# Designs tried in a protein design chat: VH-VL binders against Protein DJ-1 homolog C (DJ1C). Part 24

Target 1, 167 residues: Protein DJ-1 homolog C (DJ1C), of Arabidopsis thaliana (Mouse-ear cress) (q8vy09r84to250)
Amino acid sequence: KKVLVPIGYGTEEIEAVVLVDVLRRAGADVTVASVEQKLEVEGSSGTRLLADVLISKCADQVYDLVALPGGMPGAVRLRDCEILEKIMKRQAEDKRLYGAISMAPAITLLPWGLLTRKRTTGHPAFFGKLPTFWAVKTNIQISGELTTSRGPGTSFQFALSLAEQLF
Below, E stands for the ipSAE of ESMFold2; O stands for the ipSAE of OpenDDE; V2 stands for 0.75 times the mean of E and O plus 0.25 times the DockQ between their complexes.

## First folded at step 12 (VH-VL; framework fv_inotuzumab)

Design V3 (from U5 with light chain E33R; at its last look DockQ between E and O 0.29; V2 from the best seeds 0.00; counts 0 for: pae E 5.3 > 2)
Fold by ESMFold2, look of step 12:
Structure V3 (fold): chain C 167 residues (1-167), chain A 118 residues (1-118), chain B 112 residues (1-112)
Amino acid sequence: as target 1 above (167 residues)
Amino acid sequence: EVQLVQSGAEVKKPGASVKVSCKASGYTFTDYYIHWVRQAPGQGLEWIGGINPDTGYTVYRRKFQGRVTMTADTSTSTVYMELSSLRSEDTAVYYCARDDYYEGMDVWGQGTLVTVSS
Amino acid sequence: DVQVTQSPSSLSASVGDRVTITCRSSQSLVYSRGDTYLSWYLHKPGKAPQLLIYEVSNRFSGVPDRFSGSGSGTDFTLTISSLQPEDFATYYCMQYTQFPYTFGQGTKVEIK
C-alpha cells in the first residue's frame, strides 16, 4: 500500500507526524514529500521536519492514499503546489483514497474543486469557508473516497480511519 | 431499520400555514440531510429545500424563499417544514427524504397530503 | 438553475419489452472531479418515490439487474431490459450536483 504525505512551510507538525507514524506502523509504504525547494521545512509551531523526497519525484507515481496535513501557511503551500494539485485530481478521478485534516479541506481541497457534494469537516476556525450545506461538525467524516477531520486533537483518529480503509 | 415517518394529512384555507413533521429513526439523525419534495395533482416531483440537522443550515428553492421554514429538533430526531401564505396550487403530497450524500435521496417518508381549499 | 427534460412523456409497453427513457440537462453535469450526479427514481401513485440509479449508472441496493443507466455530459438514459408487471410506473431523472435540485417532468410507463 503506497501513501503520500506532502508537507511544506507551516505544516502542522502533530497532524503530519501522527499520519506518518500510524500509517507506517500499520504497514504502509509512506513517502513524505516536501512541496518546497528543499527537504527541510519548518512546521507551524517551529519544529523542523525532514521530508524523504521533493514533490517533483512523486509526479508520476500512483498512490493508494494521499493524505494532507493542515497548518497555516502549510495548507496554502500545499494549495499552491501545481504538482500536488495534479496528483490529487488524478487521485479523485480514479476514486482512490485521499484525506485532509484541519485547514486543508477548506484551504487546499476547496479551491481544487474536490468538495462537490462531499460531506466534510475541518478546522473550527475555517468551518465557515467549507461548502455550508455540506459541512458537518464530526471529528472524522468519510464521504466516499474522501476522509476529513478537524485538527491536531483528532489526528490519531484520522490516521487510524485511513489505515482501516487501506487494509 | 431506517425510517422517516411523517405527520398526517392537513386541510387548510388559503392564506394559512401548515407545519409537517418528519421523524427519523434507525440512524444517527445529524449524520444525514433531509430534503422536502412535493407533488401536486397531475404534476411531477418538485424539490422545495433541505436542512442540515447538524448545523441547522437550510437551502430553499427560490420560489419558496420567504414562505418556507425548515427546522430540526435533535432531541426528538424530527425535521419540520412550515409553509405559509398557502395558495390552492400548494395542494400536494409533501415528502421528506434522507440525503445519502453519495447516492442521493435513498429513504423517503410516506408522504403528507396538504389540501388548500376555500 | 440546471433544467432536466425527459423524453418521452409517456409510453405504452408490454411485459418483456425493452424500455428506454432519455433525460437531457440544460448544461453539462460533468464537474472538476469527473463525477456526474444524476439519478433515476420510480414513483407509483400512493407510494413514496424509490431510488433506482445514482451517479448515472450505479444501481441502488436491491434494484433488479434489468434496470441500467448510462450517459454523460448532457444526455442520459434509463433502460429496462425486460419490463415486469411491477415496473409500470412514472420514472423521474434528477440532477443533484447543484441546488436547486431539479427533476425531469416524468415519463409514465403504461401497460399496452
Scores: ipSAE 0.132, ipTM 0.698, lowest interface PAE 5.3, mean pLDDT 91
Fold by OpenDDE, look of step 12:
Structure V3 (fold): chain C 167 residues (1-167), chain A 118 residues (1-118), chain B 112 residues (1-112)
Amino acid sequence: as target 1 above (167 residues)
Amino acid sequence: EVQLVQSGAEVKKPGASVKVSCKASGYTFTDYYIHWVRQAPGQGLEWIGGINPDTGYTVYRRKFQGRVTMTADTSTSTVYMELSSLRSEDTAVYYCARDDYYEGMDVWGQGTLVTVSS
Amino acid sequence: DVQVTQSPSSLSASVGDRVTITCRSSQSLVYSRGDTYLSWYLHKPGKAPQLLIYEVSNRFSGVPDRFSGSGSGTDFTLTISSLQPEDFATYYCMQYTQFPYTFGQGTKVEIK
């Protein structure tokens, strides 16, 4: 199974690393891709992460799962990446799995229209302001091909849920 | 028993506002969505809007935007619909209805007649 | 907005008759992994509407077996296999695949 985990400046390090590690341990072929000009990016807490490839190398790839970590300004950097947007829209159109954690649902997926009629959870700090009718307060929420979760504390549960769905 | 109990009939003048309440009981208030639907005399059912009682997020039909406000009070398990700048065409029976996402509107209030007349 | 056209607007039938009501949407109501959010309601004067069928073909709890729903994409049907006295009412379909939710115009089932 082929998985994409995109990262950028300000990506939440726990969410990203837990996703990558758990899914790899589950047997997935996980590609960490940077939406920045460099492979190395500094996370939201100052930890540097090294991507496998630039996101441009992923433009024509087909993934069984794309999982978006949160963090600021990481979630915004992901949102503003046109290549990733195209990847994600194709992902959703083909009804392949995608996930987002923390503020990624509200900041990244929502502007792309990928939360439409999807029950969606997210970071508690944003929950009351999650601009979707279908917002829910669950730690893990599966809605069709979309899985969302709340934050670093739920990262393992999130990653395990995705792994369970993937295999 | 799951119930939605609405406030009583209202008579209003044109230009006035009306606020209808919908009290929920018998279930976890924040686990379901609430919609408002009305029926004018001799007409069919018309969706007005909906609210997520947990977050307060609302969605309104375009024709009502600017005139309708839906709110939820979790402490009393009550949803409110306020309609302002009332017109004679707003005369209708207004219903609140519970939505569980999959089934649509599975439980309805008894309805509230709102009459707008000069 | 998704337009929902219901037919017929009214019909006369007798107890025991087979009744068929149709709804057509202006666009496909299929969403996500094939889920289709189309419901049917029964409405009697002075009473609240009642859910009969959800997601095209699922009977709501307590709804008699004589009610059935079918269809796909843009064309949907409510069937009453054998009309009973309590079934004389107005029926509505509603799409809830996307906002705004939209109802059909209604079908009044009257006694012949």
Scores: ipSAE 0.838, ipTM 0.927, lowest interface PAE 0.6, mean pLDDT 96
ESMFold2 (binder alone), look of step 12: mean pLDDT 92; pTM 0.945

Design V4 (from U5 with heavy chain V59Y, light chain F99L; at its last look DockQ between E and O 0.11; V2 from the best seeds 0.00; counts 0 for: pae E 7.2 > 2, placed apart)
Fold by ESMFold2, look of step 12:
Structure V4 (fold): chain C 167 residues (1-167), chain A 118 residues (1-118), chain B 112 residues (1-112)
Amino acid sequence: as target 1 above (167 residues)
Amino acid sequence: EVQLVQSGAEVKKPGASVKVSCKASGYTFTDYYIHWVRQAPGQGLEWIGGINPDTGYTYYRRKFQGRVTMTADTSTSTVYMELSSLRSEDTAVYYCARDDYYEGMDVWGQGTLVTVSS
Amino acid sequence: DVQVTQSPSSLSASVGDRVTITCRSSQSLVYSEGDTYLSWYLHKPGKAPQLLIYEVSNRFSGVPDRFSGSGSGTDFTLTISSLQPEDFATYYCMQYTQLPYTFGQGTKVEIK
């Protein structure tokens, strides 16, 4: 099972690391990709994360799951990455699994049009910025191919739900 | 059997308010949005707005903003639509409808005639 | 707001005729997810509207196969391959891709 976890400057470290660790322990082939110009990125709380590859190496790959961590400005860095946007739009069009936690639903997926008619949860501080009336307050929400969750405190549940859906 | 059962017809004076109920049965109430649609005599269908019964989130078409309120009562599986400052052009049959993500508005209430006359 | 307009506004037909109704959106209904949310409804006086077609081309449960939907982008079509007596009604398209949801103005199909 192939998984893409993109990271960038200001990515939330707990959300990213828990996601990668849980999915790898479940047996997934997880690629951590930097959306920046280098493999090392500083997370939102100052932790330095080292990606496996640059996102450019992922442009033509097919993934069983693409899962987005949150964080500020991490979610903005992901939103502004054209290669990642194309990967995610293909993921959704092909009805393959994708997920987003915390800031990423409102900041990253919404501008890409990937929340249309999807029941969605997200970070409490940004929940009120979701303009669709499909927004919900659950800790984890599955809506078709999309899984969303609320933040660092639900990272474990988010990752386990994705692992269950993959296997 | 999935059903939406609406309250009975209403006759109102201009300037009054009306509150129409829509009781759901046969499915998990909080899993589906409820929309309200009306049809005035001789006119087409007009979407008014909708409510997520799980969160209470509502969206109203701009022409109704400030005059319409939608609420949900999960203990009775009932949504309500209240329209205030009624005028004669609000005379219509008002429908509630359940929104299924894949199929859209798949189940409709029987309709409630609201007549606004002096 | 996304506007949808139907053509024709009315038509007269006989039982057995092939009927085509068009619906045009003011902007493309194809979004980044690749899905298109346009539906067709049948409405008779004194009855609730009935869902016929969803997501452009999928028949709702129990809808006869004489009803078909097609189209993409901004142009969509409802076809009734062989009109039956119970099909004389008003037909509406509706976009439900983004809020506010909007109906076409309706197409009345009446007996010749």
Scores: ipSAE 0.023, ipTM 0.594, lowest interface PAE 7.2, mean pLDDT 89
Fold by OpenDDE, look of step 12:
Structure V4 (fold): chain C 167 residues (1-167), chain A 118 residues (1-118), chain B 112 residues (1-112)
Amino acid sequence: as target 1 above (167 residues)
Amino acid sequence: EVQLVQSGAEVKKPGASVKVSCKASGYTFTDYYIHWVRQAPGQGLEWIGGINPDTGYTYYRRKFQGRVTMTADTSTSTVYMELSSLRSEDTAVYYCARDDYYEGMDVWGQGTLVTVSS
Amino acid sequence: DVQVTQSPSSLSASVGDRVTITCRSSQSLVYSEGDTYLSWYLHKPGKAPQLLIYEVSNRFSGVPDRFSGSGSGTDFTLTISSLQPEDFATYYCMQYTQLPYTFGQGTKVEIK
């Protein structure tokens, strides 16, 4: 199973590393891709993360799962990446799995229209940005091919849920 | 009072581009998505894509990826749809429509005929 | 994409007749809280489409009582209890549960 985990400046390190580690341990082929001009990016708490490739190398790839970590300004950096936007829209349109944690649902997926009529959870501080009717206060929320979660404390549960769905 | 008013009919050659406008009034422009739908002669309604006027983010049906561009101007409450590399099959009446989220497309523009012919 | 199959493609009817149009989706349109996002539109030549029914069974504002929607999951129906002269038009169902939105092929209701 092929998985994409994009990262950028200000990506939440716990969320990103837990996603990558758990999914790799589960047997997935996980690619960490930087949306920045460099492979090395500093996370939201000052920890440096090293991506495998630049996101441009992923433009034409097909993934079984794309999982978006949160963090600021990481979630915004992901949102503003046109290549990732195209990847994610194809992912959703083809009904392949995708996930977002923390503020990523509200900041990254929502503007792209990828939360449309899907029960969605996220970081408490950004919960008000989600469509009220579809927003739920669960730690993990599965809505079709979309899985969302709340933050660093729920990252293991998030990653395990994705692994369970993937295999 | 809520209205969507579109630009006039267009006649284009194959390979050209067309840009249709949709001016919104009577409501808060940034609160609703705007969609574009077309109807070719003798065919049914076909969804093209949508735009979030608040953020400018768009979603295009895969069929139109690479050829369609939707934009929004909040200062004029106007949404634009540009379709490039026109072909005869693009001849249709193009509609913009407001998305009420729960109700679907509740307000429509009057339509814009785009004719593509040699 | 969600395929939406509408039937019949056309029908002839008289004023006062009961008219039934069906729409079937390739997958369930049910989402959270049991909500289902299927709408019906009326379209006359030279005019913009008009919303009739939303969320399967809710009449849009100003829509006469003779129009009703029903169904669940993948099967949906639009019913006109007593056809009026102004009802001769083409009708479309549309799923808006997920992107891309997709329309049925349309049903032309003609005067007999």
Scores: ipSAE 0.025, ipTM 0.634, lowest interface PAE 3.5, mean pLDDT 93
ESMFold2 (binder alone), look of step 12: mean pLDDT 92; pTM 0.938

Design V5 (from U5 with light chain Y31D E33S; at its last look DockQ between E and O 0.68; V2 from the best seeds 0.00; counts 0 for: pae E 3.2 > 2)
Fold by ESMFold2, look of step 12:
Structure V5 (fold): chain C 167 residues (1-167), chain A 118 residues (1-118), chain B 112 residues (1-112)
Amino acid sequence: as target 1 above (167 residues)
Amino acid sequence: EVQLVQSGAEVKKPGASVKVSCKASGYTFTDYYIHWVRQAPGQGLEWIGGINPDTGYTVYRRKFQGRVTMTADTSTSTVYMELSSLRSEDTAVYYCARDDYYEGMDVWGQGTLVTVSS
Amino acid sequence: DVQVTQSPSSLSASVGDRVTITCRSSQSLVDSSGDTYLSWYLHKPGKAPQLLIYEVSNRFSGVPDRFSGSGSGTDFTLTISSLQPEDFATYYCMQYTQFPYTFGQGTKVEIK
């Protein structure tokens, strides 16, 4: 099973690392891709992360799952990556799994138009920015092929839910 | 047995307000969304707005912004729609409907006739 | 707002006839996930509307096989393969891909 986890400057380290570790332990082939110009990125709390590849190498590949960590400005860096936007829109169009945690639902997915009629949850501080008619108070929310979650404290639950859906 | 039971018919004067109730039973009230739809005489169906009973969040059609208020009381499993500054054009049958998210508006109330006349 | 237009506004038919009703939206109802949210309702005077078809082509529970929906993008069709006495009613399509939800103007199916 192939998984893409994009990261950028200001990515939330707990969310990214837990996601990668849990999915690899479940047997997935996880690619960590930097949306920046270099493989090394500094997370939101100052941890330096080293990606496997730049996102440009992922543009034409097909993934069984694409999962977005949050973090500020990490979610903004992901939002502004055109290659990632195209990957995610294709993921949704092909009805393949995708996920977003913490700030990523409101900051990254919403501008891409991927939350239309989707039950979603997200970081408490950004809950009011979600499409609040469809927003829910759950720790994990599955809506079709989209899975969302709240933040660092739900990272394990988020990753486990994705692993269960993937396998 | 899933059921939505609405309050009875009302006659109002122009400029007044009306508050229609919609009592839900037979399901977990906060798991579903409620929409309001009306039909004026000789007209088609018109969506007014909706409410998420779990959060209280509402969405209204723009023409009703400022005149409509929808609320939910989870202790009684009841949704209310209040329409203010009534005009003759507001004469209609008002329906509440449950939204299953996946299937859309699957269960409807019996309708409430609101008549606005001098 | 997404406008939805039905055709015809009315029709006359006999029991046993095949009836088709069309619904056209002012913009594509396909969202970024490839999902299309268009439904069909049956409405009789003095009764609440009844859901027939959801998400273009799925029959709601208990809806007879004679009702079917099809279409994509902006063009959608409700078909009643063999009209029955209880099918004389007004039919509405509704888009629910995005707020505000919008109904077509209705199609009244009358006995000939």
Scores: ipSAE 0.351, ipTM 0.760, lowest interface PAE 3.2, mean pLDDT 92
Fold by OpenDDE, look of step 12:
Structure V5 (fold): chain C 167 residues (1-167), chain A 118 residues (1-118), chain B 112 residues (1-112)
Amino acid sequence: as target 1 above (167 residues)
Amino acid sequence: EVQLVQSGAEVKKPGASVKVSCKASGYTFTDYYIHWVRQAPGQGLEWIGGINPDTGYTVYRRKFQGRVTMTADTSTSTVYMELSSLRSEDTAVYYCARDDYYEGMDVWGQGTLVTVSS
Amino acid sequence: DVQVTQSPSSLSASVGDRVTITCRSSQSLVDSSGDTYLSWYLHKPGKAPQLLIYEVSNRFSGVPDRFSGSGSGTDFTLTISSLQPEDFATYYCMQYTQFPYTFGQGTKVEIK
């Protein structure tokens, strides 16, 4: 199973690393891709993360799962990546799994129209501002191909849920 | 026994406001959404708006924006719809309905007649 | 907004008749996940509307087998295979794929 975890400047490090590590331990082929011009990016808390490839190398790849970490401005950097947007829209269109944690649902997926009629959870700090009728206050929420979660504290549960769905 | 029980009939003057209540029972209040639908005399069903009782997030039909306010009280499992600046055209039976996401509006209140007349 | 056009506005039928009601939407009701949210309701005077069919073709709990829904994309049909006395009412389709939810104009099924 092929998994994409995109990262950028300000990506939440715990969310990203837990996703990558848990899914790899589960047996997935996980690709960490930078949406920046460099492979190395500084996370939201100052920890540097090293991607496997630039996102441009992923443009034509097909993934069984794409999981978006949160963090600021990481979630915004992901949103503003046109290549990633195209990947995610194809992912949803083909009914393949995708996930988002923390503020990624509200900041990244929502503008792309990928939360339409999707029960969605997210970070408590942004939850009240999540402009969706279908918002739910669960730690993990599965809505079809979409899985969402709340934040760093729920990252393990999030990653495990995705692994369970993937295999 | 899942039920939605609405408040009684209302008679209002033009320009006034009306607040209709919808009390839910027999299920977890915050697990479902509530919509309001009305039917004017001789007309069909018209969706007014909806509320997420858990978050308080609302969606309104554009024609009602600015005049309609939906709220939810989790302590009493009650949803309210307030319509202001009432007009004669607002005379209708107003229904609240539960939305379970997949099935649509599966449970309805008994309806509340709101009459607007001078 | 998604417009839903229901046809016919009214029809006369006898007990035992096969009745067909059609709804057409101004755009596809298929969402990004491939799901279609179109429901049918039965409404009698003085009573609350009742859900008959959801997601195009699923009968709601307690709904008799004589009611069936079909369709895809923009064209949908409610069929009553053998009309019963209690079925004389007004029927509405409703799309709930996107906000605002929109109803068809209704079809009044009257006794011939």
Scores: ipSAE 0.526, ipTM 0.842, lowest interface PAE 1.0, mean pLDDT 95
ESMFold2 (binder alone), look of step 12: mean pLDDT 93; pTM 0.949

Design V6 (from U5 with heavy chain Y102T, light chain T97I; at its last look DockQ between E and O 0.52; V2 from the best seeds 0.00; counts 0 for: pae E 3.1 > 2)
Fold by OpenDDE, look of step 12:
Structure V6 (fold): chain C 167 residues (1-167), chain A 118 residues (1-118), chain B 112 residues (1-112)
Amino acid sequence: as target 1 above (167 residues)
Amino acid sequence: EVQLVQSGAEVKKPGASVKVSCKASGYTFTDYYIHWVRQAPGQGLEWIGGINPDTGYTVYRRKFQGRVTMTADTSTSTVYMELSSLRSEDTAVYYCARDDYTEGMDVWGQGTLVTVSS
Amino acid sequence: DVQVTQSPSSLSASVGDRVTITCRSSQSLVYSEGDTYLSWYLHKPGKAPQLLIYEVSNRFSGVPDRFSGSGSGTDFTLTISSLQPEDFATYYCMQYIQFPYTFGQGTKVEIK
């Protein structure tokens, strides 16, 4: 199973690393891709993360799962990446699994139209920016091919849920 | 058994307010949305609005905005619809209905007749 | 708002008849992922409405096989293959792809 975890400046390190580590331990082929011009990016808390590839190398790849970490300005950097947007829209269109945690649902997926009519959870601080009627206060929420979660504290549950769905 | 049980019939004067309750049972209250639909005499079904009982977020039909208020009490698994500034044309049977967003409104209350007359 | 036009407004039929009701929406009810959000309800006087069909063609639990739904995009049909005495009622289609939810005008199925 092929998994994409994109990262950028200000990506939440716990969310990203837990996603990558848990999914790899589950047996997935996880690609960490930088949306920046460099492979090494500094996370939201100052920890440096090293991507496997630049996101441009992922443009034509097909993934079984794409999981978006949160963090600021990481979530915004992901949102503003056109290549990633195209990847995610194709992912949803093909009904392949995708996930977002913390503010990633509200900041990254929502502008792309990928939360429409989907039960969605996320970080409490960004909860008001979600499609509000469909927002839920669960730690983990599965809505079709979409899985969302709340933050660093729920990252393990999030990653495990995705692994369970993937295999 | 999944049920929605509504409060009893109401008779109100024009300008008054009415608050109808809808008590849910037999399922997890916060897992489904609740909508309110009414039927006036000789008319069809009309959607009024909906509420997310988990978050309390509401959506109302534009014509009712400013007059309708929906609330949810998770401790009693009850949703309320309050309609103010009542008019004769508000005379109708009001229904609450459960919605899981995919199957539509799968469970309905028994209805509450609200009569507005001078 | 999405307009939903239902036809006919009423019809007379006998037990055993095939009945067809049509619903047309002002815009496509197809979601990006392919699901179509059109449902059908049965409503009898003095009773609560009952869900018959959801997502165009899925029978709700307990709904008899004689009820079927079809259609795509903006045109939808409810079919009762063999009308039964308990089927005389008013039927409504409803779109729920976006708020506000909107019902068709209703079709009253009366005994001939």
Scores: ipSAE 0.469, ipTM 0.823, lowest interface PAE 1.0, mean pLDDT 94
Fold by ESMFold2, look of step 12:
Structure V6 (fold): chain C 167 residues (1-167), chain A 118 residues (1-118), chain B 112 residues (1-112)
Amino acid sequence: as target 1 above (167 residues)
Amino acid sequence: EVQLVQSGAEVKKPGASVKVSCKASGYTFTDYYIHWVRQAPGQGLEWIGGINPDTGYTVYRRKFQGRVTMTADTSTSTVYMELSSLRSEDTAVYYCARDDYTEGMDVWGQGTLVTVSS
Amino acid sequence: DVQVTQSPSSLSASVGDRVTITCRSSQSLVYSEGDTYLSWYLHKPGKAPQLLIYEVSNRFSGVPDRFSGSGSGTDFTLTISSLQPEDFATYYCMQYIQFPYTFGQGTKVEIK
């Protein structure tokens, strides 16, 4: 099972690392991809993260899951990555799994148009900013191919839910 | 048992406002969505809009935008629909309905007749 | 907006007859997960509408098995296999794939 976890400047480290670690321990082939110009990125709390590849190497790959960590400005860096946007739109169009936690649903997925008729949760600070009728306040929300979650405190639940869906 | 109970019939003059209540019971109020649907005499069903009681987010059919306001009071498990600047064409039975998301409008209120007459 | 239209607008039938009502959507009601968001409602004078069929073909809990739904993409049917006296009503299809939700104009079924 192939998984993509993109990261960038200001990615939330707990969300990213827990996601990668849990999925790898579950047996997934997880690729950590930087959306920046180099493999090393600084997370939202100052932790230096080293990606496996640059996102450009992922453009033509097919993933069973693409999962987005949050963080500010991390979610903005992911939103602004054209390659990642194309990967995610193809993921959704082909009905393959994708996920987003914390700030990523509102900041990253919403502008890409990937929340239409999807029951969606997200970070409490951005919950009222989700301009969608279908917003929910659950810790984990599965809506078809999309899984969303609230933040660092739900990172394990998020990752485990994705692992269960993959296997 | 799951129920939606609406306020009673109302008679209004053109230009006035009406506020219809819809009290939910028998389920967790914030887990479901609420829509309003009306039927004018001799006509079919018309969706007006809906509210997410958990967030307060609303969606209205364009023709009612600016005249309709929907609110939710989680402490009383009640949704309200207020329609302003009433016209005779607004004479109808107004229904609230619970939305399961998957099954659609599975539970309906009994209806509230609103009559707008000079 | 997605529009749905029904045919016929009214019909008259005898108890025991097989009745078919059609509903046509202006665009596909199939969503990205493959689910199709078309429902059917029954509405009797003086009563609230009642959900009969959701997602094209699923009978709602408590709905008699003489009611069935079928269809694909844009063309849908409601079938009443053996009309009963209590089935006098107006029937509506509704799309709920996107807002605004829209109903067909209704089909009035009158028992002879």
Scores: ipSAE 0.443, ipTM 0.778, lowest interface PAE 2.4, mean pLDDT 92
ESMFold2 (binder alone), look of step 12: mean pLDDT 93; pTM 0.951
ESMFold2, look of step 13: ipSAE 0.359; ipTM 0.737
ESMFold2 (binder alone), look of step 13: mean pLDDT 93; pTM 0.949
OpenDDE, look of step 13: ipSAE 0.439; ipTM 0.824

